# VH-VL binders against NAD kinase (nadK): the designs that were tried, part 197

Target 1, 268 residues: NAD kinase (nadK), of Syntrophomonas wolfei subsp. wolfei (q0aze0)
Amino acid sequence: MKIILVNNRFKENTEKKAQEIAGQLSALNVEVIIDNGLDEPYAGTVDFIMVLGGDGTMLRAARRYGQRAIPVLGVNMGTVGFLSNIEINELAEYLPLILREEYSLEARMMLEVAVFQQQSLLTRVFCLNELLLRSNSPRMLSFALEISGQKLEPYRGDGLIVSTTTGSTAYSLSAGGPIADPQLDAFIVTPVASHIINKRPLVVSPEREISLHLLEEREAIIGIDGQIKMDFGAENRVLIKRAPHPLLMVNLKAKPFFTSIDRSLQRQ

## First folded at step 13 (VH-VL)

Design CC21 (from X16 with heavy chain H100Y; framework fv_ixekizumab)
Fold by ESMFold2-Fast, scan of step 13:
Structure CC21 (fold): chain C 268 residues (1-268), chain A 122 residues (1-122), chain B 112 residues (1-112)
Amino acid sequence: as target 1 above (268 residues)
Amino acid sequence: QVQLVQSGAEVKKPGSSVKVSCKASGGTFSSYAIHWVRQAPGQGLEWMGGIIPILGKADYNQRFKGRVTITADESTSTAYMELSSLRSEDTAVYYCARGYTWKTSHGYFDYWGQGTLVTVSS
Amino acid sequence: DIVMTQTPLSLSVTPGQPASISCRSSQSLLRDIGLNYLHWYLQKPGQSPQLLIYLGSDRASGVPDRFSGSGSGTDFTLKISRVEAEDVGVYYCMQALQTPLTFGQGTKLEIK
């Protein structure tokens, strides 16, 4: 059995805990690969992925490994978030269930993001939460949105978010998007500070393709899960579609999404 | 309580196809693999294939050489097994079963359907 | 494909006496983490199969403790310490290490 341990090297306590857990797993004849984010993703066959950290570490793991149809377990290290299933102090209790594969999975849709320069593919990335198109200067963007080849009226504003349902509680929420059940598959298209009075968030079938390009030369950025940042100009086009595979998240215990969201909103 | 309920008995002619359904209730349908196992009269059990509903991915026993198709509809919690180009030796009771794991390997079959008799005769 | 061989193919047992059934695999079913992907099922006359033992030796929920599984790698045994009338049926071992999943031929248990 081979497990990838995904850890954030820049948090000292999580790096030390990852080494401790790797030692415990090795004692049980589990082969452990530690991914601290510095090297290329491990390319070999893997049975399970354990993510040690908060939501940010899970987003990185989903981008690196989410398309491989391998179970991914989020283990919380004390950061408040939505993507972990168990706490670090519960890991010893659940480890036998992990090794015996006695757990359930839930599928979380992912985005496939392809960035082109004219007709040439520059990059293809996957993400769990969202793509953000935003201005990188004080000037508003003017941009075109196409949904399955249908051209919408031009957008003018600070940007646009194309989000998964998992991402509905991330940047899309901050920009006025709806809270969505992460068990549903849909794109949520949320404008950022739109100049147009009736531009509202759209909920779109995950089978559709979304295309974005600038209508005038501006300094703009494409952001992926708040972690990857790419320059975006008028010569670029981005194509967004449903990724071929969902992220397979491990459920070892029930975590009620709606009561967690409700409590978070009451805190406001 | 988890229950798997299969469609009723079928009588088919050689060369035709049959599609058997298996409706799951009382548990999380998408969390576990659903398998199909057949048993010819007086014979043992033979694995035909299984599907991982959460992925829409099916694995098949190569003995059936492209004749078997297994699908799942998560909205109705129903798995299907279609067997084409039927022969007299396909006469059997066809069972669906839940594997207690998300994948088609490793799992033990903790719940079984009641079985569907398919008779292939002229 | 992994071949599963059961012995005997049939046995008749006086009530209260023990019974044992052997299952042999053509390759090891043991993973390095210590799990054997070998499961035992019972099919009572006119009924669907039911799970008895999983992962070599773990007893399924509701199965009486007179049933036990043992063995590792390629050689497995199902034992019934004291056979009861309700134990009549055909017993199957199944390997789940890899697809295609394969069953033994079955062992028919009858009461004398």
Scores: ipSAE 0.625, ipTM 0.818, lowest interface PAE 2.0, mean pLDDT 90

Design CC22 (from X16 with heavy chain H100Q; framework fv_ixekizumab)
Fold by ESMFold2-Fast, scan of step 13:
Structure CC22 (fold): chain C 268 residues (1-268), chain A 122 residues (1-122), chain B 112 residues (1-112)
Amino acid sequence: as target 1 above (268 residues)
Amino acid sequence: QVQLVQSGAEVKKPGSSVKVSCKASGGTFSSYAIHWVRQAPGQGLEWMGGIIPILGKADYNQRFKGRVTITADESTSTAYMELSSLRSEDTAVYYCARGQTWKTSHGYFDYWGQGTLVTVSS
Amino acid sequence: DIVMTQTPLSLSVTPGQPASISCRSSQSLLRDIGLNYLHWYLQKPGQSPQLLIYLGSDRASGVPDRFSGSGSGTDFTLKISRVEAEDVGVYYCMQALQTPLTFGQGTKLEIK
């Protein structure tokens, strides 16, 4: 049995815990690969992925490994988050269930993001939360949104978010988008500071294809899960689709989504 | 409470096809593999295949390859087994069963359907 | 394909006496992590099979403690310490190490 341990390379505590857990797993004849973000993703086959850290570490793990259809468990290090299932001090209790594969899985849709320059593909990335198109200056953007070939009237404002239902509680929420049950599959399209007062968030079928391009030369950025940034100009186009595979998230204990989000909103 | 409920008995002619359903209630349908096992009268159990609903992917016993198709509809929590080019030897009780794991290997069958009798006769 | 062989194929037991059923696999069912992917089922007359023992020796929920599983690798045993009338049926072992999943031929347990 082979497990990848994903941790945050910039947090000393998570590196130390990853080494400790790797030693415990090796004692049980589990082969462990540690991914601290410095190298390319591990290319071999694995049976399970354990993410040690907060939501940011889980987002990175989802981009690196989410399309491989391998169970991914979020292990919280004592920080509040939505993508972890158990606490680090609970791991020893649940380890037998992990090894025996006695857990349920929850599918979380992912985005496939393809960025083009004219007709040439520049990059293709996957993400769990969202793609953000935003202005990189005080000037508002003018941009076009197409949904499955249907051209909407032009948008004017600071940008747009195309989010998964998992991402509904991330940047989309801050921009006025709805809170969505993460067990639903849908794109949530949320304008960022729209100059046009009647531009509302849209909830669309995950079978749709969404494309964005600028109508004027502007300094703009595409952001992926709040972790990847790339310049976006008038010669660029982005195409967003449902990724081929969902992220398979491990449930070892019940986690009540709606009461958790309600409590989190009160703490803001 | 987890329960698997199968469609009713069928009588089919040789050369036709049959599609048996297995509706899961209670628990999380997509989290577990659903397997199909048949039992001819007075005979033992034979694994036909299983599906991973969360991925829409099925694995088959090569003995049935080309004749059996296993599918799942997550929206209705229902798995299906379709067997084509029926022969008299296909007369059997067909069971669906839930594996304890999400994949088709390793899992033990913690819940079984009630069985569906398929009779193939002229 | 892994071949599963059960012995005996039929067994008659006086109530209160023990029963033992053997299951042999054509290759090891033991993974490096110490788990044996061998499971035992009981099919009572006219009923669907039901899980008795999983992973070689773990008793399923609701199964009486008079049932026990043992063995590792290629040789496994199901034991009933004191057979009762409710235990009548056909017992099957199944390997789940790899697809295709394969069953033993079944062992029919009858009361004398």
Scores: ipSAE 0.666, ipTM 0.829, lowest interface PAE 1.7, mean pLDDT 90

Design CC23 (from X16 with heavy chain Y108H; framework fv_ixekizumab)
Fold by ESMFold2-Fast, scan of step 13:
Structure CC23 (fold): chain C 268 residues (1-268), chain A 122 residues (1-122), chain B 112 residues (1-112)
Amino acid sequence: as target 1 above (268 residues)
Amino acid sequence: QVQLVQSGAEVKKPGSSVKVSCKASGGTFSSYAIHWVRQAPGQGLEWMGGIIPILGKADYNQRFKGRVTITADESTSTAYMELSSLRSEDTAVYYCARGHTWKTSHGHFDYWGQGTLVTVSS
Amino acid sequence: DIVMTQTPLSLSVTPGQPASISCRSSQSLLRDIGLNYLHWYLQKPGQSPQLLIYLGSDRASGVPDRFSGSGSGTDFTLKISRVEAEDVGVYYCMQALQTPLTFGQGTKLEIK
């Protein structure tokens, strides 16, 4: 059995804990690959992925491994997160269930983001939460949104978020988007500080293809899961589709989404 | 409490196809593989294949040489097994069973359907 | 394909006496993490099969203590310490290490 441990290389305690857990797994004859983000993603076959950290570490794991249809478990190392299932102090107790494959899975849709310059593909990335298009200057953007070839009236404002339902509680929420049940598959299209008073968030079929491009030369950026940043100009176009495979998230214990989000919103 | 309920008995002519359903209730349908096992009269159990509902991916026993198709509909929590080009030796009770893991290997069959008798006669 | 061989093919037992059924696989069912992917089922007359033992030796929920499984790798045994009338039926081992999943030919247990 082979397990990838994904951790945050910039935290000394997280790196030490990953090495400790790797030692415990090796003692059980589990082969362990540590992914601290420095190297390319492990290319071999893997049975399970264990993410040691918060939501940010899970988002990185989803981008690197989410398309391989491998179970991914979020193990919380700190206080706050929506994507972890168990706490680090509970891991030893759950290891027998992990090794015996006695757990349930839930599928979380992912975005496939393709950025073009003219007809040339510049990059193709996958993400779990969202793509953000935003202005990189005090000037508002003017941009075109197409949904499955249907051209909407131009958008004017600071930007736009195209989110998965998992991402509904991330940037989309901050921009006024709805809270969505993450077990539903949908794109949530949320304007960022729209100048047009009647531009509302849209909830659309995950089978739709979403296209964005600037109508005027402006300084803009594309953000992916709040972790990747790319320049975006009038010569660029972005295409957003449902990714071929969902992220397979491991549930070892019940995590009631609605009471968790309700509690989080009351504290803010 | 998990329960698997299969469609009723069928009588088919040689060369036709049969599609048997297996509706799951209780528990999370997508979290577990659903398997199909047949048993000819007076014979043992034979695995036909299984499906991973969460991925829509099926694995088959090659003995059936492309004649078997296993599908799942997550919206109705129902798995299906279709067997084509029926022969008299396909007369059997067909069972669905839930694997105790999400994939088609490793899992023990913790719940079984009641079985569906398919009779192939000329 | 992994071939599963059960012995004996039939067994007649006086109530209260023990019974033992063997299952042999053509290759090891033991994974490096120490798990044997071998499961035992009972099919009572006119009924669907039911799970008895999984992963070589773990007893399924609701299964009486008189049933036990043992063995590792290629050789496995199902034991009934004291056979009762309701134990009549056909016992099957199944390997789940790899697809296609394969069953033994079955062992018919009858009361004398």
Scores: ipSAE 0.726, ipTM 0.860, lowest interface PAE 1.3, mean pLDDT 91

Design CC24 (from X16 with heavy chain T101S; framework fv_ixekizumab)
Fold by ESMFold2-Fast, scan of step 13:
Structure CC24 (fold): chain C 268 residues (1-268), chain A 122 residues (1-122), chain B 112 residues (1-112)
Amino acid sequence: as target 1 above (268 residues)
Amino acid sequence: QVQLVQSGAEVKKPGSSVKVSCKASGGTFSSYAIHWVRQAPGQGLEWMGGIIPILGKADYNQRFKGRVTITADESTSTAYMELSSLRSEDTAVYYCARGHSWKTSHGYFDYWGQGTLVTVSS
Amino acid sequence: DIVMTQTPLSLSVTPGQPASISCRSSQSLLRDIGLNYLHWYLQKPGQSPQLLIYLGSDRASGVPDRFSGSGSGTDFTLKISRVEAEDVGVYYCMQALQTPLTFGQGTKLEIK
């Protein structure tokens, strides 16, 4: 049995804990690969991925490994978040179930983001929460949105978010998008500070293809899960589709999404 | 409590196809593999294949040489097994069973359907 | 394919006496982490199979403690300490280490 431990190198107690857990697993004849985010993702076959940290660490793990159909468990280090299932002090209790492969799985859709320069593919990335198009200057953007070949009236404003249902509680929420049940598969398209009065968030089928391009030369960026940033100009276009595989998230205990989000919103 | 309920008995002619359903209730359908096992009259159990509903991926026993197709519909919590080019030797009771694993390997079959008798006769 | 061999193929037991059934695999069913992917089922006359023992030695929910499983690697045993009339049926072992999943031939248990 082989397990990847994904941790945040820059959070010192998480690095120490990853080494400790790796030692415990090795003593049980489990082969452990530690991924601190610095190197390329491990390319070999693995049975399980354990993410030690908060939501940010889980987003990185999903980008690196989410398309491989490997179970991924979020282990919280005491921070607030939505993507972890158990706390670090519970790990010893649940470890036998992990090793026996006795757990349930939840599929979370991911986005496939393809950025083009002219007609040539520049990059392809996957993400769990969202793609953000935004202005990188005081000037608003003018841009085109197409949904499965249907050209909408031009957008004018600071940008646009294309989100998964998992991402509904992330940046899309801050921009006025709806809270979505993560068990549903859908794209949520949320305008950012639109200067067009009736541009509303859209909820569309995950089988749709979404494309974006600028109508005027502007300084803009594409952001992915709040972690990756790329320049975006009028010569660029982005195509967003449902990723081929969902992220397989491990449930060792019930996590009540709606009561958790309700409490979080009341504290804000 | 989990229950697997299969479609009713069928009589088919040689060369035709049969599609048997298995509806799950009481548990998390997507978290477990659903398997198909057949038993010819007076014979033992034979694994035909299984599906991982969460991935829509099936694994098959190669002895059926492309004649078997297993599918799952997560929205109705129903798995299907279709067997084509039927022969008299395919006369058997066909069972669905839930593996206690999301994978088609490793799992033990903790719940079984009631079985569906398929008779292939001229 | 992994071949599963059961012995005996039939067994007659006086009520209250013990019974023992052997299952042998053509290759080891034991993983490095210490788990044996060998499971035991009982099919009572006219019924669907039911789970008795999983992972070599763990008793399924609702199964009486007179049933026990033992063994590791390639050699496994199912024991019934005191056979009762309701135990009549065909017992099957199954390997789940790899696909295709394979069953033993079955052992028919009868009462004398």
Scores: ipSAE 0.650, ipTM 0.825, lowest interface PAE 1.8, mean pLDDT 90

Design CC25 (from X16 with light chain D32S; framework fv_ixekizumab)
Fold by ESMFold2-Fast, scan of step 13:
Structure CC25 (fold): chain C 268 residues (1-268), chain A 122 residues (1-122), chain B 112 residues (1-112)
Amino acid sequence: as target 1 above (268 residues)
Amino acid sequence: QVQLVQSGAEVKKPGSSVKVSCKASGGTFSSYAIHWVRQAPGQGLEWMGGIIPILGKADYNQRFKGRVTITADESTSTAYMELSSLRSEDTAVYYCARGHTWKTSHGYFDYWGQGTLVTVSS
Amino acid sequence: DIVMTQTPLSLSVTPGQPASISCRSSQSLLRSIGLNYLHWYLQKPGQSPQLLIYLGSDRASGVPDRFSGSGSGTDFTLKISRVEAEDVGVYYCMQALQTPLTFGQGTKLEIK
């Protein structure tokens, strides 16, 4: 049995804890690969992925490994979030269930993001929460949105978010998007500070292809899960599709999404 | 409580096909593999295959040589087993069973359907 | 394919006496983490099979403690410490280490 431990390379205490957990797993004859984000993703066959950290660490793990159809468990390291399932202090008690594969899984859709320059593919990345198109200056963007060949009236504003249902509680929520059941597959398309007052968030089929490009020469960026930043100009086009595989998230204990989000929103 | 309910008995002619359903209730359908096991009269249990509903991917016992197709419909929490080119030797009770794990290997079958008798006669 | 062989194929037991069923696999079912992917099922007359023992030795929920599983690798045993009338049926071992999943041929337990 082989497990990847994903930890935050910028947190010294999580690195030490990852080494301790790796020692415990090795004592149980589990082969452990530690991924602190410095190297390329591990390329070999893996049975399970354990993410030690908060939501940010889970987002990184999803981008690196989410397309491999491997169970991923979020273990909270003292940072409350929506993507962890158990606390670090509970890990020893749940470890037998992990090894015996006595847990349930949730499929979470992911985005496939392909960025082009003219007709040439520049890069292809996957993400769990969202793609953000935004201005890199105080100047408003003018851009085109096309959904499955249907060209919408131009957008004018600070940008646009194309989100998964998991991402509905992240940046899309802050920009006025709806809260979505993360077990549903759908794109949520949320304008960011639109100058056009009637531009509303859209909820569209995950079978659709979404295309974005600038209508005027502006400096903009594409943001992926708030962690990857790419320059985006008028010569660029981005295509967004549902990724081929969902992220398989491990449930070892019940985590009621709706009561959790309701409580969170009432306290802010 | 998890329950698997199968479709009713069928009588088929040789060369035809049969599609048996297995509706799951009481649990998270997509989290667990659903397996199909048959039992010919007076004989033992034979694994036909299983499906991973969360991925829409099935694994089959090669003894059936492309005659078996296992599918799942997550919207109705129903798994299906279709067996084509039926022979009299395919007369059996067909069971669906839920594995304790999401994949087709390693699983122990914690819940079983009631069985569906398929009779193939000329 | 992994071949599963059960012995005996049938046995008759006086109520209250013990019973023992063996199951052998053509290759080891033990993973390095210490788990044996061998499960036992009971099929009572006219009923669907039911889980009895899983991962070699763990008793399923609701299964009386007179049932026990033992063994590792290629040689496994199911024991009933004192057979009762409701234990009548066919017992099957199944390997789940790899697909295709394979069953033993079954052991029929009858009361004398």
Scores: ipSAE 0.774, ipTM 0.891, lowest interface PAE 1.1, mean pLDDT 91

Design CC26 (from X16 with light chain D32E; framework fv_ixekizumab)
Fold by ESMFold2-Fast, scan of step 13:
Structure CC26 (fold): chain C 268 residues (1-268), chain A 122 residues (1-122), chain B 112 residues (1-112)
Amino acid sequence: as target 1 above (268 residues)
Amino acid sequence: QVQLVQSGAEVKKPGSSVKVSCKASGGTFSSYAIHWVRQAPGQGLEWMGGIIPILGKADYNQRFKGRVTITADESTSTAYMELSSLRSEDTAVYYCARGHTWKTSHGYFDYWGQGTLVTVSS
Amino acid sequence: DIVMTQTPLSLSVTPGQPASISCRSSQSLLREIGLNYLHWYLQKPGQSPQLLIYLGSDRASGVPDRFSGSGSGTDFTLKISRVEAEDVGVYYCMQALQTPLTFGQGTKLEIK
């Protein structure tokens, strides 16, 4: 049995804890691959992925491994989060269930983001929460949105968010998007500070293809899950669709989504 | 608690096809593999295949060589097994069973359907 | 395919006496982490099979403690310490290490 252990290299104590857990797993004859973000994702056969950290570490793990149909467990290291299932001090208790594969899985849709320059593909990335198009200067953006070949009237404002239902509680929420049940598959398209009257968030079938491009040369960026940033200009086009595979999230412990989000909003 | 309920008995002619359903209730349908196992009269159990509903992917026993198709409809929590080009030796009770895990390997079958008798008459 | 061989294929037991059923696999069912992917099922007359023992030795929910599983690798044993009338049926071992999943031939247990 081979497990990838994903940790947050920017936290001093997480490296020590990752080594301790790797030692415990090795004592059980589990082969452990540590992914601290420095190298390329591990290639090869893997049975399970354990993410040690908060939501940010889970988002990174989802981008690196989410398309491989491998169970991914979020283990919280003390911070509050939405994507972790168990606490680090509970791991020893749940480890036998992990090894015996006695857990349920929840599928979380992901976005496939392809950025083009003219007809040339520049990059393809996957993400769990959202793509953000935003201005990188004081100037407002003017941009075009197409949904399955249907050209909407031009947008003017600070940007646009295309989110999964998992991402509905992240940046999309801050921009006025709805809270979505993560059991649903949908894109949520949320304008950021639109100057066009009645531009509302849209809830769109995950079978649709979403395209964005600038109508005027502006300094803009594409943000992925709040972690990846890339320049975006009038020569560029971005294409967003449902990723081929969902992230398979491990559920060892009931985590009630609606009461969790309700408490989070109360504790602002 | 989990319950698997199968469709009723069928009598089929050689060369036809049969599609048996297995409706799950009382649990998370998409989290677990659903398997199909048949038993000819007075004989042992034979694994036909299983489906991973969360991925829409099925694995089959090669003995059935393109004759068996296993599908799942998550919206109705129902798995299906279709067997084509029926022969008299396909007369059997067909069971669906839930594996304890999402994948088709490793699973122990913690819940079984009541079985569906398929008779292929000469 | 992994071949599963059960012995005996039938046995008759006086009530209250022990019974033992063996199951042999053509290759090891043991993973390095210490788990054996071998499961035991009981099919009572006219009923669907039911899970009895999983992962070599763990008893399924509701299964009496008179049932026990043991063994590792290629050789496994199901024991009933005191056979009761309700234990009549056909016992099957199944390997789940790899697809296709394969069953033993079955062992018919009857009361003398």
Scores: ipSAE 0.781, ipTM 0.896, lowest interface PAE 1.0, mean pLDDT 91

Design CC27 (from X16 with light chain D32N; framework fv_ixekizumab)
Fold by ESMFold2-Fast, scan of step 13:
Structure CC27 (fold): chain C 268 residues (1-268), chain A 122 residues (1-122), chain B 112 residues (1-112)
Amino acid sequence: as target 1 above (268 residues)
Amino acid sequence: QVQLVQSGAEVKKPGSSVKVSCKASGGTFSSYAIHWVRQAPGQGLEWMGGIIPILGKADYNQRFKGRVTITADESTSTAYMELSSLRSEDTAVYYCARGHTWKTSHGYFDYWGQGTLVTVSS
Amino acid sequence: DIVMTQTPLSLSVTPGQPASISCRSSQSLLRNIGLNYLHWYLQKPGQSPQLLIYLGSDRASGVPDRFSGSGSGTDFTLKISRVEAEDVGVYYCMQALQTPLTFGQGTKLEIK
């Protein structure tokens, strides 16, 4: 059995804890690969992925490994979030269940994002929460949104978010998008500070393709899960579709989504 | 709490196809592999294949070589097994069973359906 | 394919006496983490199979203590310490290390 431990070396003493856990797993004859984000993703086959950290670390793990159809467990290291299932002090209790594969899985859709310059593919990335198109200057953007070839009236504003249902509680929420049941597969398309007051968030079939391009030369960026940032200009086009595989999230402990989000919003 | 309920008995002619259903209740359908196992009269158990509902992917016993198709509909929590080009030796009770894990390997079958008798006339 | 061989194929036991069934696999079912992917099922007359023992030696929920599983790698044993009338049926071992999943031929247990 081979497990990847994903951690963020820049947060607290997380790498030391990852080494400690790796030692415990190795004592049980589990082969352990530690991924602290510095190198390319591990290319070999693995049976399980354990993410040590908060939601940010889970988002990175999802981009690196989410398309491999491997169970991913979020282990919280102190920061409360939506993507972790157990706390670090619970790991020893649940480790036998992990090794015996006695857990349930939840599928979370991911986005496939392809950025083009004219007809040439510049990059293709996967993400769990969202793509954000935003202005990188005080000037508003003018941009075109197409959904499965249907051209909508031009958008004018600070940008647009194309989100998964998992991402509905991230940037899309801040921009006025709906809270979505993460069990549903859908794109949520949320305008950012639209000049047209009646531009509303859209909930769109995950079978649709969404494309975006600028109608005028502006300084803009594409943001992926709030962690990757790319320049975006009038010669660029982005195509967004449902990724081939969902992220397979491990459930060892019940975590009621709606009760959790309700508490979070009351603290806001 | 988990129950697997299969469709009723079928009588089929040689060369036809049969599609048996297995409806799961009382658990998270997509989290676990659903397997199909058959038993000819007076014979032992034979694994036909299994499906990973969360991925929509199936594994098959190659002995059935293109004749078996296993599918799942997560919206109705129902797995299906279709067997084509039926022969008299396909007369058997067909069982669905849930593996304790999401994938088709490693699983022990913690819940079984009641079985569906498929009779193929000679 | 992994071949599973059970012995004996049938046995008759007086109530209260012990019974032992062996299962041999053509290759090791043991992973380095110490788990054996061998499971035992009981099929009572006219019923669906039911899980008895999993991962070589773990007793399924509701299964009486008189049932035990042992062995590792290629050689496994199911023991019933004191056979009761309700234990009548056919016992199957199954390997789940890899697909296709394969069963032994079955062992029919009868009461004298």
Scores: ipSAE 0.730, ipTM 0.865, lowest interface PAE 1.3, mean pLDDT 90

